# Ledger of designs, part 6: VH-VL binders against Probable ATP-dependent RNA helicase DDX59 (DDX59)

Target 1, 164 residues: Probable ATP-dependent RNA helicase DDX59 (DDX59), of Homo sapiens (Human) (q5t1v6r416to579)
Amino acid sequence: NVRQIILWVEDPAKKKKLFEILNDKKLFKPPVLVFVDCKLGADLLSEAVQKITGLKSISIHSEKSQIERKNILKGLLEGDYEVVVSTGVLGRGLDLISVRLVVNFDMPSSMDEYVHQIGRVGRLGQNGTAITFINNNSKRLFWDIAKRVKPTGSILPPQLLNSP

## First folded at step 6 (VH-VL)

Design t15 (from m4c with heavy chain Y104W; framework fv_maftivimab)
Fold by ESMFold2-Fast, scan of step 6:
Structure t15 (fold): chain C 164 residues (1-164), chain A 122 residues (1-122), chain B 106 residues (1-106)
Amino acid sequence: as target 1 above (164 residues)
Amino acid sequence: EVQLVESGGGLVQPGGSLRLSCAASGFTFDDYAMNWVRQAPGKGLEWVSTISWSGGSIYYADSVKGRFTISRDNSKNTLYLQMNSLRAEDTAVYYCAKDYFEDWGLWYFDLWGQGTMVTVSS
Amino acid sequence: DIQMTQSPSSLSASVGDRVTITCRASQSIRSYLNWYQQKPGKAPKLLIYAASSLQSGVPSRFSGSGSGTDFTLTISSLQPEDFATYYCQQSYRTPTFGQGTRLEIK
């Protein structure tokens, strides 16, 4: 079971909102998996997390070798990393990772990717949280997001509910 | 006094090498990513390279990959650009610039040096 | 690389005019677009970051708008010190700049 939280976050506010989440002692349950939509963004954001919060963070994406990715995944599971920033492309490679908190810094381009990413919480057993940032760039998925999340009882942003 | 001061520019022959320095003062240098941005005479701006606060992440423009090396010395508050195998098209004013590299996708250059001229000519 | 194209390449205007400069990205960069002002012989100065955020100390007559691929810089009432070259720059990927727009006195 995963608790799905949808937050309206404009692009320039996403980094600040992520740091607020990571600094929130009730929300932060390492290891945390953060999904972004590009490799460069994964590298930059993992550096930002380490610098600003002091947490052990690293990026994982397709330009990392298979051995590097395997070692990062193993380190995440064994507590060597507290935050891993990953691209959606590595969803398949992350099939064996289970975490208590997933943050979709960028809303995935499809609901299939969304389900795959938040499913990392479910593999750790019961209970976990998936927080997803949305804004007008994800308009085409608003109906599908609402359809999936409303039945769980989670509160949805009014901007999503009032979208045409 | 918050400033960046470039040095090391000059005239160099094609195939030659040159090392640029950028001295930072008035802010905590090791808190920020640093950049080199160049501008050929009468032309627009071209980003050259970025180095993260720790030196752990380094990026280059395709035009300079394999020839230029960016580095920093946080103990001296200094940024460097080692330029090898220089070409006529590398002729430009080279600016060092500070940004918030840690803001993923938010490379904005809020502090610039006044630039140092590099001329590659025979 | 993401290509940035500015329009117009140059324009002439008078003090008090409303000036609009546009910038188009070859692919969506969301809101990761910055604007700079450069005067002859000087380093560029940051005006606007994240498409619409005014940098501290920059006059309120400057404003930015847009998202995705199309962006606009507006100067609501042109002042003598505003005659300069303006550059847009995307920060969604490794930085790329537009070719610049030269704003000249009429």
Scores: ipSAE 0.283, ipTM 0.765, lowest interface PAE 4.4, mean pLDDT 86

Design v06 (from b05 with heavy chain Y53R; framework fv_becotatug)
Fold by ESMFold2-Fast, scan of step 6:
Structure v06 (fold): chain C 164 residues (1-164), chain A 119 residues (1-119), chain B 107 residues (1-107)
Amino acid sequence: as target 1 above (164 residues)
Amino acid sequence: QVQLQESGPGLVKPSETLSLTCTVSGGSISGYYVHWVRQAPGKGLEWLGVIYRSGSTDYNTPFTSRLTISVDTSKNQFSLKLSSVTAADTAVYYCARSDYFGEWYFDLWGQGTLVTVSS
Amino acid sequence: EIVLTQSPDFQSVTPKEKVTITCRASQSIGSSIHWYQQKPDQSPKLLIKYASQSFSGIPSRFSGSGSGTDFTLTINSLEAEDAATYYCHQSDSYPLTFGQGTKLEIK
């Protein structure tokens, strides 16, 4: 079961909103998986999380070697990392550990990708939360987001519901 | 809904290069890896290779020297080139996607395209 | 490479019958086995992922089980539309490999 939360967050406000989520004791359950849309963004955001919140953070993306990704996964299992910022590249032939919180910092380009990303939450009898930031850049997906999320009982932003 | 569609010449002569295209429609393939799988007449499925988001590739050992998989992001297309073909390369060729989250099952396949290698 | 051996190669079955298909791996692959259905002149369709997890939209009569080297796909009550070839697929190690297939024919 995954609790799906959709938040209206303009691009300049995304970092502050992420930090608020990571500092919220009710939401923060490490390890947290944060999805962004580019490799440079993953590296920079991971560094910002470490400096601003003090949480142990690392980035994972396609430019990291398979060995580097395996070492990061091992560190994650050993509690060395509390936040992982990813473009979605998590490794080849590796079992991915389930997380309790996913934050889609950038809305995925498709609903298939969205479902895939939130699917990392709450495996094998666990409950978890997926928080997704949207704004006008995601307007093409508004109807599909509403259709998927409304049946779960989650409240959607008025900006999404009032968009033609 | 996202769909994959293979296309290419149905007939290729021995010793030539087989060239196939996989076209993505109905949405983005972003967040997935694209694989090529083939099936010879009366035989099972054989994995050929994969292309990652970075454009890097991994190929099945028998094909390493003959196979090239590439992507054209401007056309939303993936291509497969197999050089020095023989009758043993006669097969239906599929493109399929896997999750970049480390889940390696194929949840979406193209319809397949038959390639016959004959003089 | 990891070799997957399926049994049986072929089975002719009656509607409503329970069918089991087995897949044996040449070495332990944990739960990294996936099952596909392929009808004539169609592409494969994912049924079960990671040994026992039903893929979205797949009828509940299909189920999977197993771990390590021995895996089973079960069709609890066979329907006419289930006439197809079934393949197991391992994702534990490169190269990715498939079983040789099991063809089910309805009497």
Scores: ipSAE 0.000, ipTM 0.469, lowest interface PAE 14.9, mean pLDDT 82

Design v07 (from a06 with heavy chain D101R; framework fv_anetumab)
Fold by ESMFold2-Fast, scan of step 6:
Structure v07 (fold): chain C 164 residues (1-164), chain A 123 residues (1-123), chain B 111 residues (1-111)
Amino acid sequence: as target 1 above (164 residues)
Amino acid sequence: QVELVQSGAEVKKPGESLKISCKGSGYSFTSYWIGWVRQAPGKGLEWMGIIYPGDSDTRYSPSFQGQVTISADKSISTAYLQWSSLKASDTAMYYCARTYRYVWESYPYFDYWGQGTLVTVSS
Amino acid sequence: DIALTQPASVSGSPGQSITISCTGTSSDVGGYDYVSWYQQHPGKAPKLMIYEVSNRPSGVSNRFSGSKSGNTASLTISGLQAEDEADYYCSSYTTSGTLYVFGGGTKLTVL
């Protein structure tokens, strides 16, 4: 149900690549879930998305209170947010949100987490896309990524396939 | 107005410990990384490492990993560079500089620099 | 120990233009648009002149321009003035196990 796309994106190029995806009319289906590996990253990327693209964005991480999460959920239901940047800790209610596009801005630390994150896509009977950025920081997972994604027919980056 | 102010010049003997400082002002200290750059007398610039003060995430150049310690105290907007045992070859000007470089944030340049701390190590 | 290759020195006359090259590999200059240039006057801290290949910070003269072709970045200074006499360093993001690499520096003399 989920189209899995793996892109080779070096760390300094990730932000530009995300903006290209968010400006692509065929890929952009709000709300978009963007996963990052740290709290500061979620806050900064959310701010950058809003300032550069004009899209309504919000961050979600462990320092957001239950009241803040409730307000975010209400806003999502009312269409107030188009991009949600998260460390993977969404909380009750938000954990059940299904989307049509997930961007793993940072490759998760485990394949279990990867499966959990892309699982946000394509629920409620809709097809969706999960785009994951990888580079040498994720090399420990290259074999597992290839094993999971090859059967889907998706094109894998040459850098992943040519790595020992 | 953004400013980085470094501690004063130091004259030390080989084997002594040293800790120099870099204090940021005029901006949100936890919104930027602080890098350290060395310049030996008459030589070029050499990147040593970088720290994010918000959570103390630190990255070192391979040449300086294990030779120095970079730390920060966000409560007083100050970053530090420390040696446990100085060598004569540590004689250099040391600069701190601000950068907007996170793991994935694309601003890999130093926009504001401290005035430098001269460290002289001799017997 | 990695450094980008710059000429040790360049010279020009007031009003002329000069270009300083910065050569790396596909893992730094050639692979990314993240080249910066710094000006250092004797006894002073470096000052950012160019970032992301060709962008100027506020307050930097438009006489300074940056470009890149393949593995070589260039800093061009037009309308040379006496105060341009300084050392110039390029820097790039790198994937070689460190985040930043500097060039060896170029001494500009205004004759």
Scores: ipSAE 0.005, ipTM 0.510, lowest interface PAE 11.8, mean pLDDT 84

